# Ledger of designs, part 231: miniprotein binders against q9bqp7

Target 1, 240 residues: q9bqp7
Amino acid sequence: VPQNWFPIFNPERSDKPNASDPSVPLKIPLQRNVIPSVTRVLQQTMTKQQVFLLERWKQRMILELGEDGFKEYTSNVFLQGKRFHEALESILSPQETLKERDENLLKSGYIESVQHILKDVSGVRALESAVQHETLNYIGLLDCVAEYQGKLCVIDWKTSEKPKPFIQSTFDNPLQVVAYMGAMNHDTNYSFQVQCGLIVVAYKDGSPAHPHFMDAELCSQYWTKWLLRLEEYTEKKKNQ
Short names: E, the ipSAE of ESMFold2; O, the ipSAE of OpenDDE; V2, 0.75 times the mean of E and O plus 0.25 times the DockQ between their complexes.

## First folded at step 24 (miniprotein)

Design Qj25 (at its last look DockQ between E and O 0.92; V2 from the best seeds 0.84)
Fold by OpenDDE base, look of step 24:
Structure Qj25 (fold): chain B 240 residues (1-240), chain A 104 residues (1-104)
Amino acid sequence: as target 1 above (240 residues)
Amino acid sequence: SPKMAKELVQSVEWLLKEVEELLRMGDLWYAAWMARMAVDFAEDTGDPELIRRVAELLVRVARIAGRPDLVEEAIRVFEELARRNPDPEIREIAEEAIRRLREL
């Protein structure tokens, strides 16, 4: 049980978007500060087993691709991910901002993969927007806040190559999503709250993306795990 | 090294526990995902008994989930496991898992 329990949901915020919600998705810039990011907290609090498995995976990949090949692979994965997020931001942004759609960004297997998910996405409230939890003292950059099948979600877009997923990005994904949810729900820059999470795994080959929907109950369970990770991080930093 | 082998087995055992926790939480999709990962790492041990345990867990997760997509993904994992392994015992484990998954 977390020592410093804090709710994921804000009882003072309505689940219903206020009529005052901007028609344009929020894009709050991430400020570089001493406040740890969600990603940093998760990376610094990985279990010995997670660290070992990641290293083992890396070793296998190096054995298969060589050291230079693995570096290239990693760089390509990063680049593909970046381009995919840029393409999604362009797609999900209001049409008036889309005058400069790089058509080349839209011609990817990943974009094809998520088309069926995008059909169920509406009411985009935020894109590539920073969140800060003022009380718990962490920050993050969320990919998207939108309605998925009529439920307001923090959406996190992931890229994967079939048949082997990129393991590095997958262990703590649910924790990342709920961390963003909790931060957003208590960030004064946002007038609304989210109760659901959605992880979308897009595939390079254009095969249908996998939606992992997390309801409020599941999010609450992961939130407890997130709080434990955050406490562990805080304790480690006090001892340094 | 024997030490690395031991650590790998321990890490797979840890994954198995994580999958059980995910099942308890009701996160069936993520349970299936973690179980698939566990198959990959169990394969690295070359231990048929550990592979069998992981395979049984993945089949169980797929059964509980009742989702055709997760069943199909599990089948693909075991097809690949069978293809990559010349060990007849590991192949048998994979083939049995596929049979069980097709019965769902």
Scores: ipSAE 0.828, ipTM 0.922, lowest interface PAE 0.6, mean pLDDT 91
Fold by ESMFold2, look of step 24:
Structure Qj25 (fold): chain B 240 residues (1-240), chain A 104 residues (1-104)
Amino acid sequence: as target 1 above (240 residues)
Amino acid sequence: SPKMAKELVQSVEWLLKEVEELLRMGDLWYAAWMARMAVDFAEDTGDPELIRRVAELLVRVARIAGRPDLVEEAIRVFEELARRNPDPEIREIAEEAIRRLREL
């Protein structure tokens, strides 16, 4: 149980946008300062079992690929993830015009993988936008806020290569989503709130992506776990 | 080494507990995903009893979820487990799990 509980939702805010609002998605600039990011908090509070399993996976990959092969693999995964996010931002932005670079990004298997999901996405409110929880003092950069099948969600886009089901940070993805959600709901740069989450796992080979919808009750349960991780982080830094 | 083998077993046991927590929370998709990962690391131990425990957990998660996509993915996991492992005990665990999943 966290010692300092704080609500994930803000009852003074509506999840329904004003009909007269502009349809341009928000893109709040990320500023790095003394307050920790969501990803730093999660990385600094991993259990020893999480660390062991990630290192075991890494060593298996190095045995298979060699040190240089593993570095190339991880570099390619990072680059493909970055390009995937860039392509999605371009696709979902109403003011963007396709460019030659954007067309090359659109040719990836990951974009093919999410096509059936994108048909259900509408009402984009934010893209690649910074969030800050002004009371709990943490910051993040969320991928997307949009409606999915009529429900406004914080959406996180993930890439995966089949048949390799394990990648770094898989243990904490729902915590990342709810941390962004809580921050957004208490960030003065945003006038609305979001109560649902969606994690979309896209595949390099173009296979249909897996959507993982998290309703408000599930998000509240993950929020409690996020608060514990943030509390652990704060205690470690206070005692150092 | 023996120390690494024990630590791997302990970490798989930790994954089993995380899957049970996800079931309690009602996050059936993520529970299935974590259970599939637990099968992979249980296979790495080479311990048939641990593999059986994780296999039974994944089958139970798929049964509770009642979702065809999670059942199909679980079947694929056990098909690969059987393909990779000539050990008759491990193969039987995988094949029994597939039989149970197909009855859903």
Scores: ipSAE 0.790, ipTM 0.916, lowest interface PAE 0.7, mean pLDDT 86
ESMFold2 (binder alone), look of step 24: mean pLDDT 88; pTM 0.870
OpenDDE base, second read of step 27: ipSAE 0.810; ipTM 0.914

Design Qj26 (at its last look DockQ between E and O 0.87; V2 from the best seeds 0.82)
Fold by OpenDDE base, look of step 24:
Structure Qj26 (fold): chain B 240 residues (1-240), chain A 104 residues (1-104)
Amino acid sequence: as target 1 above (240 residues)
Amino acid sequence: SPELAKELVESVEWLLKEVEELLRMGDLWYAAWMARMAVDFAEDTGDPELIRRVAELLVRVARIAGRPDLVEEAIRVFEELARENPDPEIREIAEEAIRRLREL
């Protein structure tokens, strides 16, 4: 049980969109501060087994591709991920619908992969927006807040190459999503709260993306795990 | 190295425990994903018994999930395992897992 328990949901916020919700998705810039990011907390609190598995995967990839090949692979994966997020931001942003969509950004297998998910996405409220949990002292940059099948979600977009999933992108994803939810629900920059999470795994080959929907109950369970990771991080930093 | 092999086995055993926890939590999608990952790392051990245990768990997760997409993904994982592994015992394990998945 976390020593510093804090609720994921804010009872003072209504689940109903206030009529004052901006028609334009929020894009709050991430401020560089001493506050740890969600990603940093998760990376610094990985288990020995997670670290080992990641290192083993890396070694295997280096064996297959060579060191230079692995660097190139990693760079390409990062670039593809970035382009995918940029393309999604362009698709989901009402303002960018008027800009000449770089047709090249839209011609990706990943974009093809998520088309069926995008049909169920509406009511975009935030895109690439910073969240801060003032009490728990962490920050994050969330990909998207939107309605998925009529449920308001924090949506996290992931890229994967079939057949083997990229391990680095998937281990703590549920924790990342609920961390963003909890932060947003208590961030004064947001007037609403989210109760659901959605991880979307897009595939390079254009095969249908896989939606991992997280209801409020599942989010609450992962929130407890997140709090434990955050406490572990905090304790490690006090001892440094 | 024997040490690496031991650490790998311990890590796969850890993944198996995490999958069981995810099943208890009701996160069937993530359970399936972690079970698929466990198959990949179990393969690196070359231990047929460990691979069998992981395969059985993935089949169980797929069965519980009852989702055709997860079943198809699990089948693909085992098809790959069967193709890439020269050990006939591991191939048999993979083929048996595929048979069980197709019966769902």
Scores: ipSAE 0.814, ipTM 0.912, lowest interface PAE 0.6, mean pLDDT 90
Fold by ESMFold2, look of step 24:
Structure Qj26 (fold): chain B 240 residues (1-240), chain A 104 residues (1-104)
Amino acid sequence: as target 1 above (240 residues)
Amino acid sequence: SPELAKELVESVEWLLKEVEELLRMGDLWYAAWMARMAVDFAEDTGDPELIRRVAELLVRVARIAGRPDLVEEAIRVFEELARENPDPEIREIAEEAIRRLREL
C-alpha cells in the first residue's frame, strides 16, 4: 500500500465529457525538465524478477540472432512502432485531411489490423500529447485520448509480430496507461478527465487487433500499483 | 549455472503469483498474456511439475475468460511445446492442456 495515496481522478473536474472548444486534437509539446517521466520511473523500479526474465530473454535472442542481429531486431521493432504511431496520428488528425501523408505508410499490416477498432473510435481529444501530474510531479507523452465505444479513454497503441511481445512493455503497459491518465486528470493544460484506458495490440500480418479495455475499477487497481512504483523511485533517488 | 537455474525457477514462481493477482483484479487478457509467457520460461527450467502448474493456470485463465481468441493463443503455445520438447512427460502435459482447451 503506498504511504501517500493520491486519487487517480480529480474531484474538481466533471465526471462527464466536456464539449471540446477546438476541433483539432490537443498536442501539448513534451518539455525536458528535472521531473521524471513515466517510462523512467518504470524502468528504474523493475523488480529483480522482471530484470532477470528480460535478461534471460535477451540472452536467448542473442544466441539465436547473434549480437548484431539482436541489435537490428530491436531497432526494427522500434522503427515499426514509430511508423505505426505516425500513421495513426495522421489518420486520426483532421488537419491531415490535406493528404500530406505517405500512402505507403497507410498500407501496412498494422493499419489493416486496427481498422475494426478505428470504427469504434471517435471524439479524438489528444494525439501524441504531453501530460504532467501537477501534484505528484511526473510527466509523460500519451498516444491518444478518444472515445472508444462511447467511453473516453487514454489509448495506447502497440505492435506485435508474435505472441511473445517485447517483455519490458508486457509487465508495465497498464501502469504506463494509468500513470498518463492520472497525469492528464491533474494537468492544467486539460479541461476534461478520463476514467478508462485502452491498450490496442496490432499485428503485422493484418489479423484483427486486440483491444484491451480497462474500466475505472481496473484502472484504480493499477493506479495503486503505479503509486507504489513512483514512491519506490522517489525513495531510491533520495538515497542517491 | 545452478544459481542461474534456481533464479529462473524463482522468477517463474513470481510470474505465477503475478498471474494470480491479475485474475483477482479481473484482468483476464493480461493474465492470459503473462501465463503464456510463464509457460515459455517454465519450459526453460525443464521441471515438469512447474510446467504442469503453469499449464493448469493458463487453462484456468482461458476457461474463466470464455474468449475464443485467448483459447486459440493458449492452444498454439501448447502445440509448440508438444512439438519441440523431447521430454515425454512434458509433451503429455501439453497434449492434456490442448484437450482441455478444445473442450471449452
Scores: ipSAE 0.793, ipTM 0.916, lowest interface PAE 0.7, mean pLDDT 86
ESMFold2 (binder alone), look of step 24: mean pLDDT 86; pTM 0.844

Design Qj27 (at its last look DockQ between E and O 0.91; V2 from the best seeds 0.80)
Fold by ESMFold2, look of step 24:
Structure Qj27 (fold): chain B 240 residues (1-240), chain A 104 residues (1-104)
Amino acid sequence: as target 1 above (240 residues)
Amino acid sequence: SPELAKELVQAVEWLLKEVEELLRMGDLWYAAWMARMAVDFAEDTGDPELIRRVAELLVRVARIAGRPDLVEEAIRVFEELARRNPDPEIREIAEEAIRRLREL
């Protein structure tokens, strides 16, 4: 049970989903600071079992691909993820036109994979935007805030290569989403709040992406787990 | 080594506990995803009893979820398990799991 419990939602903000906003989505710049990011908190609070499984997965991949092959695989996965996020920001930005976009950026199995999801996305409110929880003192960079099937969500885009299990970020995806949500809901740069989350897993081969919708109750349960990880992080840094 | 084999079993046990927590929270999609991962690591142990335990958990998650897509993914996991393993005991575990999933 966390000792510094704090609610995920802000009672001073509207909790109602609104219609699409045709204005330019928010893109709050990341501020220089020494407070921890969501990803740093999660990385430094992995359990020993989580670390062991990640190392086991890494060694299997090295046995399959060779050490040099694994390094190339890892580099390519990182680059493809970066390109995927850039493509989605471009597609969802109302300021850009198709003629101003890099056509190579838009041609990938991952982009094909999410097409059916994008048809249900509207009312984009934020893209690649910084969030800061002003009370709990952590920061993040969220992918997207938009309506999915009529519900305003913090949306996180993930890539996956079938058929291999991808373990490096699997355990903590929902914690990342709710941490961003809580931060945004208590960040003075934002005038609205979000109660739902969406994790979209896109596939390299272009097969249909899987949307994972997280309603407010589920988000609240993951929020408690996030608070425990943040508390653990704070205790570790206190004792360094 | 024997030490790494013991640690792998302990990590699979930890995964099983995580899947049970996700079931309690009602995150059925994520529970199914992690249960499929647990099958993969359980196969790596070569221990039929542990493989049976994780197989039964994945079947239970699919049954609770009542979603055809999760059932189909689980069946594919067990088809691959049976294909990769010559051990008749492991094949029997996989085939029983497939039969139960098809009755859903």
Scores: ipSAE 0.764, ipTM 0.891, lowest interface PAE 0.8, mean pLDDT 86
Fold by OpenDDE base, look of step 24:
Structure Qj27 (fold): chain B 240 residues (1-240), chain A 104 residues (1-104)
Amino acid sequence: as target 1 above (240 residues)
Amino acid sequence: SPELAKELVQAVEWLLKEVEELLRMGDLWYAAWMARMAVDFAEDTGDPELIRRVAELLVRVARIAGRPDLVEEAIRVFEELARRNPDPEIREIAEEAIRRLREL
């Protein structure tokens, strides 16, 4: 049980978007500060087993591709991920901001993969927007806040190469999503709250993306796990 | 190294526990994903008994989930397991898992 329990949901915020919600998705810039990011907290609090699995995966990949091949692979995966997020931001942004859709960004297997998910996405509230939890003292950059099948979600877009998924992209993803939810729900820059999470795994080959929907109950369960990771991080930093 | 093998087994055992926790939480998709990963790492041990345990868990997760997509993904995992392994015992485990998944 976390020592410093804090709710994921803000009882002072309405679940209903206020009519004053901007028609344009929020894009709050991430400020560089001493506050740890969600990603940093998760990376610094991985279990020995998680670290081992990641290292073992890396070793296998190096054995298969060579060191230079693995570096190239890693760089390509990063670039593909970046381009995918840029393409999604472009797609989900209002048309008036879409003046220069790089058509080349839209011709990816990943974009094809998520097309069926995008049909169920509406009411985009935020894109590539920073969140800060002032009380718990962490920050993050969330990909998207939108309605998925009529439910307001923090949406996290992931890329996967079949047949071997990139292990790093999925291990703590549920924790990342709920961390963003909790931060957003208590960030004064946002007038609304989210109760659901969605992890979308897009595939390079264009096969249908997998939607991992997290309801409020599941989010609450992962939130407890997130709080434990955050406490562990905080303790480690006090001892440094 | 024997140490690496031991650490790998411990990591797989940890994954198995995490899958059980995810099942208890009701996160069936993530349970299936982690179970698939456990198969991949169990394969690295070369231990047929460990592979069998992980395979049984993945089949169970797929059964509980009742989702065709997860069943199909699990089948693909075991097809690949069978393809990559010349060990008849591992192939048998994979083939049996596929049979069980097709019955769902």
Scores: ipSAE 0.760, ipTM 0.893, lowest interface PAE 0.7, mean pLDDT 89
ESMFold2 (binder alone), look of step 24: mean pLDDT 88; pTM 0.865

Design Qj28 (at its last look DockQ between E and O 0.82; V2 from the best seeds 0.00; counts 0 for: pae O 4.8 > 1.5)
Fold by ESMFold2, look of step 24:
Structure Qj28 (fold): chain B 240 residues (1-240), chain A 104 residues (1-104)
Amino acid sequence: as target 1 above (240 residues)
Amino acid sequence: SPELAKELVQSVEWLLKEVEELLRMGDLWYAAWMARMAVDFAEETGDPELIRRVAELLVRVARIAGRPDLVEEAIRVFEELARENPDPEIREIAEEAIRRLREL
């Protein structure tokens, strides 16, 4: 159990949107400083088994593609992920004016893949927005806060190329979501809170995206695991 | 090398433990995803008993979840295993898993 437990929810905040909430999603700029990001905490507290399996996957890909081929593959995956997130931000922004270049971003298998999910998304409250946990001292940049089937969620968008079942950094995705959730709920830039999470895995071939809904109880269980990782990180840095 | 093979087996066993924890938490989607990953790495070990253990776990996760999408993903994993692995014992493990999944 964590030595310094802290609640994921803020009892002084409403979990329901106000009727007078603004229609423009929040986009708080990320201001890098000395406090760690969620992704850095998770990367520096990976278990030996996680590291081994990821390196094993990398070596198998290099054997298949060659070193230069693997570098090209990973660069292309990164670029497609960036384009996907740009397209989603544009689609979900109510006052966005689309350029001709932006229309080409909307023509991807990943965007086709998420269409059925987007029908259930409404009430967008934040897009590509920074969060900071004022007490636990960590930062993040969340993808989206919106209602999914009537539940306000931190939403994380992921891309996946089939048939490959495994991509780097997938072990800890639920921890990322709850860390962002806890940070938002204790960030003075936000006046509301969120109790649920959603991970959406979109596919390059346009196959229907898979939504993974995380209710409050599941989020609380992952929050405990996040606190342990943050505690481990903090202890390591005290010895450096 | 023998050291790499031993570490791989230990890491697959770690994955099995993680899947059991995800089942306890009720995260059936992530349990299924991690179990599918465990099958992939277990195949690399060439150890039929370890492959059988991860296959049985994936079938159990799919049964508990009761979701057609997770069943279909599991079937695809075992179809690939049977197609790509010439070992008749491993192919039988995959085909039995497919039969069990189709009973759902």
Scores: ipSAE 0.757, ipTM 0.899, lowest interface PAE 0.8, mean pLDDT 85
Fold by OpenDDE base, look of step 24:
Structure Qj28 (fold): chain B 240 residues (1-240), chain A 104 residues (1-104)
Amino acid sequence: as target 1 above (240 residues)
Amino acid sequence: SPELAKELVQSVEWLLKEVEELLRMGDLWYAAWMARMAVDFAEETGDPELIRRVAELLVRVARIAGRPDLVEEAIRVFEELARENPDPEIREIAEEAIRRLREL
């Protein structure tokens, strides 16, 4: 049980978007500060088993591709992910901001993969927007807040080259999503709250993306795990 | 190294426990994902009994999830396992898992 329990949901916020919600998706810039990011907390609090699994995967990949090949692979994966997020931001942004859709960004297998998910996405509230939890003292950059099948979600977009998601991308994804939810729900820059999460795994070959919906109950369960990771991080930093 | 093999087995055992927890939480997709990963790591041990246990768990997860996409993914995992592994016992385990998945 977390020592410093804090709710994921804000009882003072309405689940219903206020009529004052901006018609344009929020894009709050991430400020560089001493506050740890969600990603940093998760990376620094990986279990020995997670570290071992990642290292083993890395070693296997290096054995298969060579060191230079692995660096190139990693760079390509990062670039593909970045381009995919840029393309999604462009697609999900209001048309008036879409002056220069780079058509080349839209011709990816990943974009094809998520088309069926995008049909169920509406009411975009935020894109590539920073969240800060002032009380728990962490920050993050969320990909998207939108309605998925009529439910307001924090949406996290992931890319996978194979139908098998790579170990690096998935272990802590639920924790990342709920961390963003909890931060957003208590960030004064946002007038609304989210109760659901959605992880979307897009595939390079254009095969249908997998939606992983997280309801409020599941989010609450992962939130407890997130709080434990955050406490562990905080303790490690006090001892440094 | 024997030490690496031991650590790998321990990691698989940990993954199996996490899958069971995820099943209890109702996160069937993430359970399936971790179970699939456990298969990949169990394969690296070369231990047929460990692979069998992981395979059984993945089949169970797929059954509980009742999602055709997860079943198909699990089938693909075992098809790959069967193709890449020279051990006849591991191939048999993979083939049996595929049979069970196709019955869902």
Scores: ipSAE 0.054, ipTM 0.484, lowest interface PAE 4.8, mean pLDDT 84
ESMFold2 (binder alone), look of step 24: mean pLDDT 87; pTM 0.848

Design Qj29 (at its last look DockQ between E and O 0.05; V2 from the best seeds 0.00; counts 0 for: pae O 6.2 > 1.5, placed apart)
Fold by ESMFold2, look of step 24:
Structure Qj29 (fold): chain B 240 residues (1-240), chain A 104 residues (1-104)
Amino acid sequence: as target 1 above (240 residues)
Amino acid sequence: SPELAKELVQSVEWLLKEVEELLRMGDLWYAAWMARMAVDFAKDTGDPELIRRVAELLVRVARIAGRPDLVEEAIRVFEELARRNPDPEIREIAEEAIRRLREL
């Protein structure tokens, strides 16, 4: 249990969107650089075992690909991830355009992979939007807030190369989602709240993406773990 | 190195604990993912008893989840383990896990 409990949901907010659905999703710019981000908190509070396993996975990849091959691999993964997020923002925005750049951006296995998920996504409320938890003092940049199969979710998009499906660099993705959720629910830039999460793992080969739905109860349990990581981060920074 | 081998075993043990927590929380998708990762790292230990423990856990997660996609992913993990491993005890652990998964 965290020493400084704080609820993930805001009792002063409705879990339902405004009566008139906004025509343009929110995109709040990320402005505060002195307050820690979700990803920084998680990076700085990994356990020794988590660090060891990630480093071992890295060494296996270097053994397989060579040092230069691994560097190229990681650069490509980063670039493909950025392009995937850009494509999804374009697809989900009512302000999208028909330009040839958009056509090339949409030609990827990852976009093919997620198509069946996108059929169930509607009511987009936010895209690539900053969130801030003023009380707990952290910020983030969430990928998407939209309805998935009728449930309003914080949605996080992940890429994966299917020939290596068991090796993934991120252990803490559910914590990331609930941290964004808690921040959004207590951010004055937002008038609504979200109680569910969705992690979508898209595959490079175009195979159907795997959705991971997190209901309010599961989100609350991960929220407790996020609060512990935030407490650990705070204590470490007091000693630095 | 002996130090890396010890840390690997300790880290697999940590993964087993994380999978049990995920099961307790009811996050079956993430539990299955982490259990598959535990098998993948456990194979490098060469320790049949540890590999048996992670195999039993992955089979159990697949049973609890009742999802064909998770069963298929688990079978692929054990097929890879059986194919690549020279130790007949470890191959038998993997083959038994596959038989159990196919009965689901």
Scores: ipSAE 0.777, ipTM 0.904, lowest interface PAE 0.7, mean pLDDT 85
Fold by OpenDDE base, look of step 24:
Structure Qj29 (fold): chain B 240 residues (1-240), chain A 104 residues (1-104)
Amino acid sequence: as target 1 above (240 residues)
Amino acid sequence: SPELAKELVQSVEWLLKEVEELLRMGDLWYAAWMARMAVDFAKDTGDPELIRRVAELLVRVARIAGRPDLVEEAIRVFEELARRNPDPEIREIAEEAIRRLREL
């Protein structure tokens, strides 16, 4: 049980969007500060098992591609991921703000992969927007807040070359999503609350993306795990 | 305790797999961080072969992620390992890791 328990949901906020919610998605810039990011917390508190799995893959890739080949591969994967997020931001942004859709950004297998998910996405409230949990003292940059199948979600877009049909295959991504949810629900820059998460795994070959929906109950379960990771991070930093 | 050492080894083995999977997913930032954590766990196992594997992984992740900060942190960890570890094999592994990281 976390020593510093804090609720993921804010009882003072309505689950219903206020009529005053801006028609334009929020894009709050991430401020560089001493506050740890969600990603940093998760990275520094990963289990030894999680770290091992990543390195074994890397070792195999380096054996296959060579060191320079692997560097190029990783750079390319990063670039593809970045372009995918840029393309999604362009798709999900109101048409009036996107003068020049780079058509080349839209011509990807990843974009094709998520088309069936995008059909169920509406009511975009935030895109590439910073969240801060003032009490728990962490920050993050969330990809998207939108309605998925009529439920307001924090949506996290991931790229993969391999099928990830199970939420367990997304590693700490559920923790990232709930961390963003909890921060958003208590960030004064947001007037609304989210109760659901969605991890979308897009595939390079254009095969249908896997949506991993997280209901309020599942989010609460992962939130407890997130709090434990945050405590571990805080303890490690005190001992440094 | 022997039980803790075994648990640490298992944890490192899992982390290595996750890093590889994160790299496949294009989550380079998280991959890099996990690789750094693997070093922190591996150093406490006292297993030279495991430390070697983790060192190699970290070097590769650092190279891919292009994170100078991660490289510097990794170097510091291996420098400390090289200085404090009584096992000459682990010292050699740490020194080699530092050399490779400085070449990045």
Scores: ipSAE 0.021, ipTM 0.292, lowest interface PAE 6.2, mean pLDDT 82
ESMFold2 (binder alone), look of step 24: mean pLDDT 84; pTM 0.812

